# Miniprotein binders against Enhancer of translation termination 1 (ETT1): the designs that were tried, part 42

Target 1, 377 residues: Enhancer of translation termination 1 (ETT1), of Yarrowia lipolytica (q6c872)
Amino acid sequence: MAKRPLGLNKANKSKKKKLDSAEKAEKAVAKEISPENDESAEPAPALTLDADEEDDMGQLESLYKNWTSSERDSPRILHGVVHECDSLLQKAKGEGLPARFHEIYAASLLDLAEFADKKKPVKKKKVKSDDVAPETSDMFVDAALERVETGLEQYPEDAGLLFVKSRALKQDIDEKMSAVSKEERKETAKKMISQLNKILEVFKLAQKHASTVTPAQLDVVEELIELSGALESVVKQSDISETTLVACEKFYNEILASEKDENTVKKAHRGVGTCKMIVADSLLDLLDDDDEDNDDTVELAKKNLKAAIEHFQKSETDEDGEFMVTLAETMIQYGNLFETESDDQKKWYGEAVKRLRQAQRLGVGKYDEMILELEDD
Short names: E, the ipSAE of ESMFold2; O, the ipSAE of OpenDDE; V2, 0.75 times the mean of E and O plus 0.25 times the DockQ between their complexes.

## First folded at step 18 (miniprotein)

Design e7 (from d6 with H42Y L48M; at its last look DockQ between E and O 0.69; V2 from the best seeds 0.74)
Fold by ESMFold2, look of step 18:
Structure e7 (fold): chain B 377 residues (1-377), chain A 120 residues (1-120)
Amino acid sequence: as target 1 above (377 residues)
Amino acid sequence: SKERIRELMKKLMKLLERIEQLAEKIEELAKEGDPETVRELYMAIHEMEWALILLAFALLRLKRHGSPEAIEELEQLIERLEDLIQKLEELLEKGDPETIRELEQEILELMREILELREK
């Protein structure tokens, strides 16, 4: 009978992203509660530290570098970094520390939030009133924001602090949305909309004061796009995602026009491609079933999908299986817009199959059933 | 109103073709053009594409709920995009970065107005 358009549906994309977030939360909670199996790595970093007090930041930098260069699957190194930060605060009596100190401290607290429990804090076990340590994910994010603001009081234009602030503000929205009841979600989401634009403006200000933007720092921009879609889904207000997409794609294009670091440029290409893919999906969702002539809307969607594929292809690597799946999905969506069994449809389904097989060889997903459907002409 | 929205969508697609032709000419200019000028031309193109996309979204949402007044407002904004495209076509050969940035500000203002226009 009629062949259905093939591909990874929106429900599958949403489920995959929700699964990844749930896995991170469970892994973070378990590692925060039982920080084991990382003891041998910590002593080696400590052997590289200088004993001079003038090099206290050198010791902190070394510890933090050990964290950032690790697989980041345990909070053990982060606990060491925070302990060293607390020690330096006591020695300096809370003031006179450089911007980089505040940046590392806030970033480490924010990273700890990923390992923390979502449960309410257990404060009765601690007797000191002014030094209550964060115990839940939202408390770590709050502590990171407080540390960033303390640093910005002394260093209001510091790029590193501003980058961390943008990360912390984005995570704060996630925490607030996770903490509210189903009845309060819509009202809370409406309040968070104004925060989206602030986050991007803080990020842009950070970039203005920085010499370069790293691929890791660009993660915030991608996360803003994802967050705007999630908030739009809750509020049912179509211009939320559009406003964020315009601002984020503009920023990615500014990077493509000026940045020369190969990995940053590739990340920006992935960002533009993602924006183009979302535009195409949105256009196709707006098709009028009662309208006889949707050809122009479909053509605009096809142009955006083709542009997304071109940007994604400029950022492909042989080692990123998850991205191969993203590109394959985009190719399938593009192929779905051609006439059934046309040469163009077969071409793009074939390109998608190549990438799904490569992703499977890298251990990313199981696509045998989908591949059979794509090759069934 | 559905027929009028179809006509306006067709006009947007013709404007997109003009934007694509500008992008092709900018690729040729990039071979020997001033880097700052070429960067600003690319940014203007991207902003025009977005203005077009936002207009398309607004038109498509009006198919179900559109008032004649909202359609007339969108038509005026589409005409403004057409005028801005014409300005960029004239600047392609002789524009300097500051003049192109001024055009970019006009495009950004257009996008702000499109986003402020609410659905029925």
Scores: ipSAE 0.791, ipTM 0.930, lowest interface PAE 0.7, mean pLDDT 80
Fold by OpenDDE base, look of step 18:
Structure e7 (fold): chain B 377 residues (1-377), chain A 120 residues (1-120)
Amino acid sequence: as target 1 above (377 residues)
Amino acid sequence: SKERIRELMKKLMKLLERIEQLAEKIEELAKEGDPETVRELYMAIHEMEWALILLAFALLRLKRHGSPEAIEELEQLIERLEDLIQKLEELLEKGDPETIRELEQEILELMREILELREK
């Protein structure tokens, strides 16, 4: 009986023939995870098996909660979750599983992809047919997409599945962009920009069916903004993915209008601030240095940077030195749009310097040269 | 002409000042107003800000490569934004959530048309 790699259950139906050699590889992976008794390994958190054996889903939820509540530094708990998912899938004969099962399984496969080796660009080397291609991150993302689609066939309006689909589609872009050749990168990036719009459609559908937004769902929106900017930089089109920014800012504004959780509100302010900053930068990139009629465009950029700073200040924390640098950079950009040596410029440079010095005290970086430049102006 | 584009940019900046004044009034209404009405007003104002930004980007692109016909189409879209701002100013004191949501749909339609102009 061909032991299927954990989670990759569907792909192996077609290659029936060369199954005899795979039995040795699973014994090797299972043996190397033999904990040598190095005394300093913190005891794996005891899986409190307190869920009654009758609630197979309750056990899966407990295992998944243990993962989501962990530091997420080791795939060990994830392998346990995926193993339980495979066990449940076998018991159910693949039928009658709840939406939440497909969600947990797909999400866990996406999290496993982060620990997996990235697919290297296929140089035309004849892969000899006998090397079991190592499980690469793209294979986990593909398996997650297949899993979430299987769930959505049964539960097409399930918010959890739709959110996981949006995450999986985002991660699939990252995989495609990492695996693409340098020559095809620009053409692939253009195709991926069109895929961002589909992710946003899936995300909006998820939100429509969701009762609440989670912090992890906000992180997906942040990552969509970052990915949009990254793809645009590759395409070298002066065209903001205005559709992506509009949709993301609208989503954050909907949170700010309805949500009361302080952390969710802070994240939403950060998100709106980021969108406003991107708008300002893109307006400035559209300036023509030979055009005397730039004043209104500069003023529009100033208004967006001011709004960005105001949103960022609402999300500022005394412990986030990386964000203090982002806020300082935004304050510098805003200061740069004032007259040289003006009181407004000096004010904003002074506010930036405070944050750069705080970030340095937190050990985030060294900004001594930049601080000197901003104090000597 | 460069002159026509400059005049349209100045018109957008005046519309932005009207939007900002509406935003301030909505923040005041948020203290004592109906939460549903305030939420819809808050969404409508942000959609208007985006419609204005999209028009500004379209205008800046047309400054580089625009046809006279595309500038005329953009001028009509700016006039539509002005009409929508006027409608929201009227709704601020007496608007119900349903009427504000109808206005949001008109703003979203305007935003689609601005984005379609970019593809021409």
Scores: ipSAE 0.734, ipTM 0.918, lowest interface PAE 0.6, mean pLDDT 81
ESMFold2 (binder alone), look of step 18: mean pLDDT 85; pTM 0.865

Design e8 (from d6 with H65L; at its last look DockQ between E and O 0.69; V2 from the best seeds 0.75)
Fold by ESMFold2, look of step 18:
Order: C-alpha cells, then sequence, then structure tokens
Structure e8 (fold): chain B 377 residues (1-377), chain A 120 residues (1-120)
C-alpha cells in the first residue's frame, strides 16, 4: 500500500481551483473591457507626454511606457499604442522603421490578445479581407508573429525582437490548441512538440544578443515547462516532459553559472527547483507496488526533492505567498517519503506549516485544514 | 529481469555518489579556479546527472517489458556513463574549457541515445 499523502494532492487541487477561477476571471474581464474594436473612442492619454512631439519613436516609447507602468486592467492604452504604430507605418513609406518599433508593435498585439475573445473551433473556414482589425486572441497573436518576422527580416539579430518572438511562438501554441476539435487535439499536439525546442532556441538566441536576461523574460522558459506537461497529457506520451526538462534546466544552470543580477539568479533557482520536483514526481509515478525493493528509486526521488527545496530556499522572499505554497507543497512531498511519525517527517511537515501560515497571512489561501492534517500526530 | 533492473539501479546510485563527490571538488575549485573552467565543470556535472536520471527512467519503464535486448543496451549505456564520469574525474584538476566542452558533447550524445532507445 502506498504511504498516506498528507497534503500535496489537496494543496494542488486547491491551487488548481484558484488558478482555474483566476483564469476565468481574467477572461471575463478581458471580455467586459474589450468588446470594442480599436476603432472605438478609446484614445491614448494625451496628458502623459514624456517625449518630444517631433520624435515619433519617442512618442511611441512614451505611450508604451504608460502601458507597461499602468495597472494593465484595460486595453485602452494599448489601443492608443497600436493606433500610433499604424500611423508610423503610414508615415514611413520610403523609409525603414527601427527594430524597436516592430518590438513594441508585436508586444502590444500580444498584450491585446489577453483582452480578446478566444476563437471557437470552426466548422467552416473564415476568409478575411485586407484592413481587418484582429477580433479574436488568435488573430492578435498571428498579427504579432507577422510583425516580428517583418522586423527580423531587417534586424535578424535584434534581442528585443527575438524575445518577443519566443513569447509569440509560445502563445501561438496555446491558440492552436484551443482552436481545434477534440478529435484533432492529439494530432495537433504532436505537431506542436517540435515547436517547444524552437521556442527555447529563439530565447537562447535573444539572450546571446542581450547583455542580461530579466526575471520577466524568463517567464517564457517557465511557461515552456508548463506547456510540455499540458501537451503530454493530450498526447499521453511521457517523453515530451523529459526532453523539455533537460533543455530548460540546462538553460537555468547556464544562467546560474554566469548571470550577476540577483533577481534573475533567484528566478533561475526557482526554475531548477521546479525541474527537480517534476523529476521526483515522475520517478514516484514509476514505482512498482509489487516490487519490495524500491529503495533506490525512492532515494533518487528524495535526492531530487531535497535539491529542489535547496534551490527554492535560495529564491525565497517574504513577499511571495504563492511561492511559499509551492515550497510548502514540495516539503510535504519530501516529508511523505520518510517513515510515518519519524522525526524527519515531522521536521519537514513543520517547515511546510510555517510557510503555509505565512502564505495565509498574505491572503493567498486558506490552509487551516491542511495545517491540521500536517500537525496531527 | 526485475532483479537485473534492481542491480542496475544500485549501480546508478553508486555513480551518483561519484558525481556528488565531483560536485564537492568543483565547489572547492570555484573559490580560486578559472571562472570559465569552473563554469564548464558545473555544466558537465549537470549533464551527467541528467544522463543518470534518463537512464533511471528508462530502467524503471522496462520493468514490465522484460526485454533482454533493451536491458543489455541500457547496461552498455550505463557503462558509457561510468566512463564519462571517469573522464571528468581525470579532467578536474588539469582540464581546459575546450576539453571539458568536448566531454559535454559526449554526454549529450549519450543522452540522445538513451532517449532513442526509450522510444523503441
Amino acid sequence: as target 1 above (377 residues)
Amino acid sequence: SKERIRELMKKLMKLLERIEQLAEKIEELAKEGDPETVRELHMAIHELEWALILLAFALLRLKRLGSPEAIEELEQLIERLEDLIQKLEELLEKGDPETIRELEQEILELMREILELREK
């Protein structure tokens, strides 16, 4: 009989329920905020001008800075950014536009996709005319990809364009997977497998041409790990996760070996820890209940969980309650591998309880029931 | 078949101990060693650990198959891992970054072969 798991499954269900609810709320907000197309009366704020009015790129940079600095709850500023981009395209006939223009335009289109409705699986092909503004999230992502490729034709080594390309390619997989019927999902997921490594290679190329990688830019790598798990569940093949984990952890370790920025280093530690945790989960899923000698497999899983905890601890902050829950869940899983009622098990459950209490004080969730189970002798 | 897989898992755990000992020695070298050399040594360690993990996955998945040919191929790949660990042990104090990068390529090739065998 398997050991009684005290918290991982319940915490994961609670976290996944919150994620699903938050995701639905974000979609509902985007639907309520962006029923209007970019032809509406939602202009850019004219009162926040940080650039010279005679410098068109300076005006665009200022508008985009207003967006990135805002609460980002409404697409109104984004509509202004895209309108300015369209104006610059018209004015630039006979002159080239800089790489930064294409970067801002594509990034803004990707941000707009967050506010747009998702495309439904279609029974009939839709034919579009010229000058059609994107209406659904997949159309915004397609437009962003076109913009990035146009920029890269002229500036093939521009780091900003390459970072946006990696983000757009990942978002494109999400759109393609959401647009197909249930019968087509497995075939489509198989086609998307080859895109995972391409996205990471684009990201690495961007990093090669950049001086640093920011924590926000590393979000794409974390999303690749999550996406590989989602594709694995559709294809019902386990090797997707292993190939992606090897490549992503290698990249995080390259960051740890060379990067100086403390926040980027902390995020890379979180990345390695996540990979180690997934390895341990996979090893434990392969346990043979009929085999009395699983000790080496459990020991390998324990070593990976301990390594994950060590990396997570190097990236811990007092402000990130969601991460406290992630670390606590990992500590619970580690504790589950010790003998019931052992001092080691109680130690690690105690460490997890400390973090669950901290996360609860920060408003992340309600963990009273799980804490009671972990403290129950 | 299950007994053979248990023996090979024990061998992997012994190889892991050697990798851990290498990692400790690299931490000592990091205090005063050449930064590029230390970086490549760290990368080689991570790649050896992954090759070991991939072999462990492959062994555990083969328990139900019982294929003597697949187990024999995995055993050969484990021996290659052991040889690569030995090469890194020999390079630890005298290796240069280029030689260590050549070893990294051998480890990457081993990982490719493990993944290809698993597909069978």
Scores: ipSAE 0.790, ipTM 0.935, lowest interface PAE 0.7, mean pLDDT 79
Fold by OpenDDE base, look of step 18:
Structure e8 (fold): chain B 377 residues (1-377), chain A 120 residues (1-120)
Amino acid sequence: as target 1 above (377 residues)
Amino acid sequence: SKERIRELMKKLMKLLERIEQLAEKIEELAKEGDPETVRELHMAIHELEWALILLAFALLRLKRLGSPEAIEELEQLIERLEDLIQKLEELLEKGDPETIRELEQEILELMREILELREK
């Protein structure tokens, strides 16, 4: 009877047939997590189990809040959350658990996947039957998806579960793209692009049932845009995932229309700016250098880059050197679409140089050569 | 023909100028207007901008691969975009949020048809 991976709890018993060997692996994993007394380990943040909350769910919420409020640098607290989820699942016999339980458990499994080793492309080595396959990130993502689906069977309109499902489906794409062979990569990427639309449908359904959007939910939308671009680069189609961009920009515009939180508004401006930049890039990639009739396309790209810059400037902060580089690059690209040595080109290069010099002062990079090139024009 | 595509691109650029003028007027209305109406007007503008961008991409792709039949389909979709812009111009001063949301659904339907044309 093989020890289940920590967090891959007993629910998977129902469908797999007869094989007896499940007991032995349960002893091995319990031994290696024996904290060797290395004296320099910072004291485990005292799990202030408020011992008096008779509510098993209140304890789980407290543990999960401790994780979400941490630096998230160690899976230690997260293993505690998963262990509590496992305890509650056993007590409840898998029945009568609230939507929030399934949400916390699935989210915690997704967070554990970040600390797990990525699945390597299986070279056809005969896996000997006796090697306990190491816990890989894909196994945690699969377990999170199973957990969310179990929750959604009971609570099909729960916003929290739907958001976690959207995150899990995104992370499942990352796992599939990491595990795929080089030969199958292009064909897998094409299939994954079609899944992005399903993730957005799940996300929109979540939003419809949510009262508020969290910053962490915005990060999932940003990651969907990035993943879209990454998949497109693999497919090498001249086609943007227009459906994804349309849906993401619409979502950000809905936030900008309704939200008043400064950080959420700044993130939404970054998101819209990114969509506008991708549109501009995609228009420029569709230019035919041999065609004199490119002026209208260039002007359309200029309008999108201008809008991108305006949104980015609304989200600019004095401490975010990485974003200053992104904004500078967008300003350079916009400057490149003006006449050489024009006052407009010089203006935008000058604004880019200011941001590159600021990013350098923040230690983000070295742009001295690029700054010289932009100042000599 | 390349000429027909160029004429359609110029038509899209003129429609974009109309959308931009609507956006400016909505920003003026946002100072004193009904917040729900202003919100729906902003959404409708962003949807029109996307419909225009999708048409621009479709035209640019047709410049590379184009069938005469696909150019005729795009001409009809551009005419529908023009009609939707005209409807929003009429709604700007007198539109209620429900009528604007009905227009948004028509814009979303247009966007779907543009995307379906691209898959052919």
Scores: ipSAE 0.742, ipTM 0.918, lowest interface PAE 0.6, mean pLDDT 81
ESMFold2 (binder alone), look of step 18: mean pLDDT 85; pTM 0.869

## First folded at step 19 (miniprotein)

Design g1 (from d6 with L115W; at its last look DockQ between E and O 0.65; V2 from the best seeds 0.73)
Fold by OpenDDE base, look of step 19:
Structure g1 (fold): chain B 377 residues (1-377), chain A 120 residues (1-120)
Amino acid sequence: as target 1 above (377 residues)
Amino acid sequence: SKERIRELMKKLMKLLERIEQLAEKIEELAKEGDPETVRELHMAIHELEWALILLAFALLRLKRHGSPEAIEELEQLIERLEDLIQKLEELLEKGDPETIRELEQEILELMREIWELREK
């Protein structure tokens, strides 16, 4: 009589308890998101019980499209999207919903997290039992992660769900880093660095199942690079999360090799340029002012800054004044690695000044003092 | 130890010049070559550049805190990078996409070993 391993039934009970906790968290979020009775809410058209599931999803897509096409300055439309998701979830009894439903719902929860108050580092104040914990951004991110995982259990190869998962995992790092105590911040940052690679694996899996990568999906990769740098600054390791940066640059290079969309190609060039700039900065941060043998390290940094500038120039647009400033700063930094008053330094400062003057004409900042400093050298 | 590190950095800079010369040759091949082969060659170049950057960071770290044994391990990894560059130079004339992908896996293995050296 072979003893059936008792292990499987405990996993299902823990999943069911997590689902009941998730459904309670979603219902708690849904209950507190219930708008107060402002009488001016036009009654949502009473979805007739006989509306085909296609019509219900078409309405959700329309609401979400209205959000995505808005200035996104008010969560009002977004609350409408989430409320429709909750209504559909109740109608379907949580079963038979398409991948796109879970995607829209999870994405909308992530967008709501941006409007929510950030969780303050828990000072050991005894939360009195009766204080309804205010809805914090971490609660929306947790709900989004649970929703996207629910979708991926049914649709494991859905590109939209996988992209939203990558975004949700990135945002969960931001929330964890915001909520962590000053004492635990360094150790938490080290753990979060190890998660960046997993986010990029999820993103690559999404890409593999997608026909095309959108410019908005590439923003997640840019944000992963920025988050990498931010986490490393906390860890005070001069060591780039070289694995994340390597894997991001590889991803951008794969886009540059395959993609034909001009905007996607420009973003990929900008991404590679940013990776090269970070490499250069990190090499320069490793210089020892007391070491006479820095020349090869400076030359390696110069090569990376030059490559950054070349990629940035391929992504340059006449209307993006903010990026012109970034490119000018990179040109200044490259110029600073040449001999003072050299023809090369003057060239790169001159190219920076052109871009700063262009940015200033576009209404991006004032650089008159910096322009004077770069012209008088 | 400082002198050995200086010599290794100079070796890396020479290897970078070889990678740059390979990149230029691949751009020339891109005019008449098989697009799939050219794509894989570009990917292999970028992986070699990263392997070199990782070695440079490892070397700079060892300059501050390195043991003689760690410097010896890094020296072997730099020799492996040189061998991989030489293999890619040979593949530039006769390489098929599958053989280039095998080389990319060897480069990725080298990058893993460089990373493991960082944790020691």
Scores: ipSAE 0.725, ipTM 0.912, lowest interface PAE 0.7, mean pLDDT 81
Fold by ESMFold2, look of step 19:
Structure g1 (fold): chain B 377 residues (1-377), chain A 120 residues (1-120)
Amino acid sequence: as target 1 above (377 residues)
Amino acid sequence: SKERIRELMKKLMKLLERIEQLAEKIEELAKEGDPETVRELHMAIHELEWALILLAFALLRLKRHGSPEAIEELEQLIERLEDLIQKLEELLEKGDPETIRELEQEILELMREIWELREK
């Protein structure tokens, strides 16, 4: 018999707030940034290190590292990175730049899209704007895609470019879905489903050519899972989410089999655990209330929740209180599938309480009422 | 029809027990076995588990829609899953990575057929 009263099931994680770096910063970007072929760009000043292409890329790498190491709450550093990219592009006249240049340029344009205004979905006639720089998030994503394709023409198997391409293609789906009217959403979502397959193929190719995969690169896999669920909700076809889950869990398991970086391995474990949770939730959603014998379905769901807990435990740290809550919620869901007041239910509620107390000590939230309910006799 | 679906779910759970036993044996082989072979065996296990899960989803959805013809087709796919599990059991001792990859392709084809069937 299913039990539904206790849990933090499917609650959103805390959302990172965007800080408004505002119209003023974008005005500077719009003045300096063109997708490509900026013939009025100013040449590199003689004030830098002695003219050497290796030193020029070193300067670009340093600027980009400043961005990736920062709080990423303002586009100011990104504007500097893109300006340097424009300068190097002009100096080389568009030829002879390494794959890493194109990767940084495209990634920076994608990051700038985060700070740009969204294209409005209302019925508005779009008039050609005479060669203006990107002003909306979709324009930055388009520019990033152009840059990635330019790089891939010269370096078709470069892993870094392929990872950025997968990220750009995913963000392009977001832009297209946000730009359409209510009436067009279902048809547009159907078209975007084929783009999911392309993103997965590009990511697989990137992984094939990569010596390692970073935790940041795995963000795309998590985003694909979320996006597939959103598209499925619009189209009302459940196979979309299943296909994506199979492919994404495979990627995570391939990482677990080969990767040595501690943070990447932990993120892959969290990914597999999330896939197992989604399977269990889907099984439980399919329970037939009119069927008196659901024991096998519940047992399959229990096995998937147990597997999720095991993966989550391998990725748990004493420093991540937000994840302690996620793990506790999974333990509560698992405990709910045991008989009321059984030893197994009490055990797993107890494990959840342990983590909720730890998360509370780390300042994540206040769980006193939930803890009392889980411990109630 | 609901009784038939319950019988097939029980069959899937028995097949899951076999997959779990395979996983345990692979963990023992990981201590001593060839790393590439062990990695491919793990991938095949994951794919068998997914095929089983997809079959379970398909069975449970048929319970709501009631297509006797689809139940028969799905039963044949479950028999194919059993055959693929048997093949992996035989490959534990003697399989090379290429032969295991060929089995993985058969499992992926089974999953594709399951997805195509669920559109009904």
Scores: ipSAE 0.790, ipTM 0.935, lowest interface PAE 0.7, mean pLDDT 80
ESMFold2 (binder alone), look of step 19: mean pLDDT 85; pTM 0.870

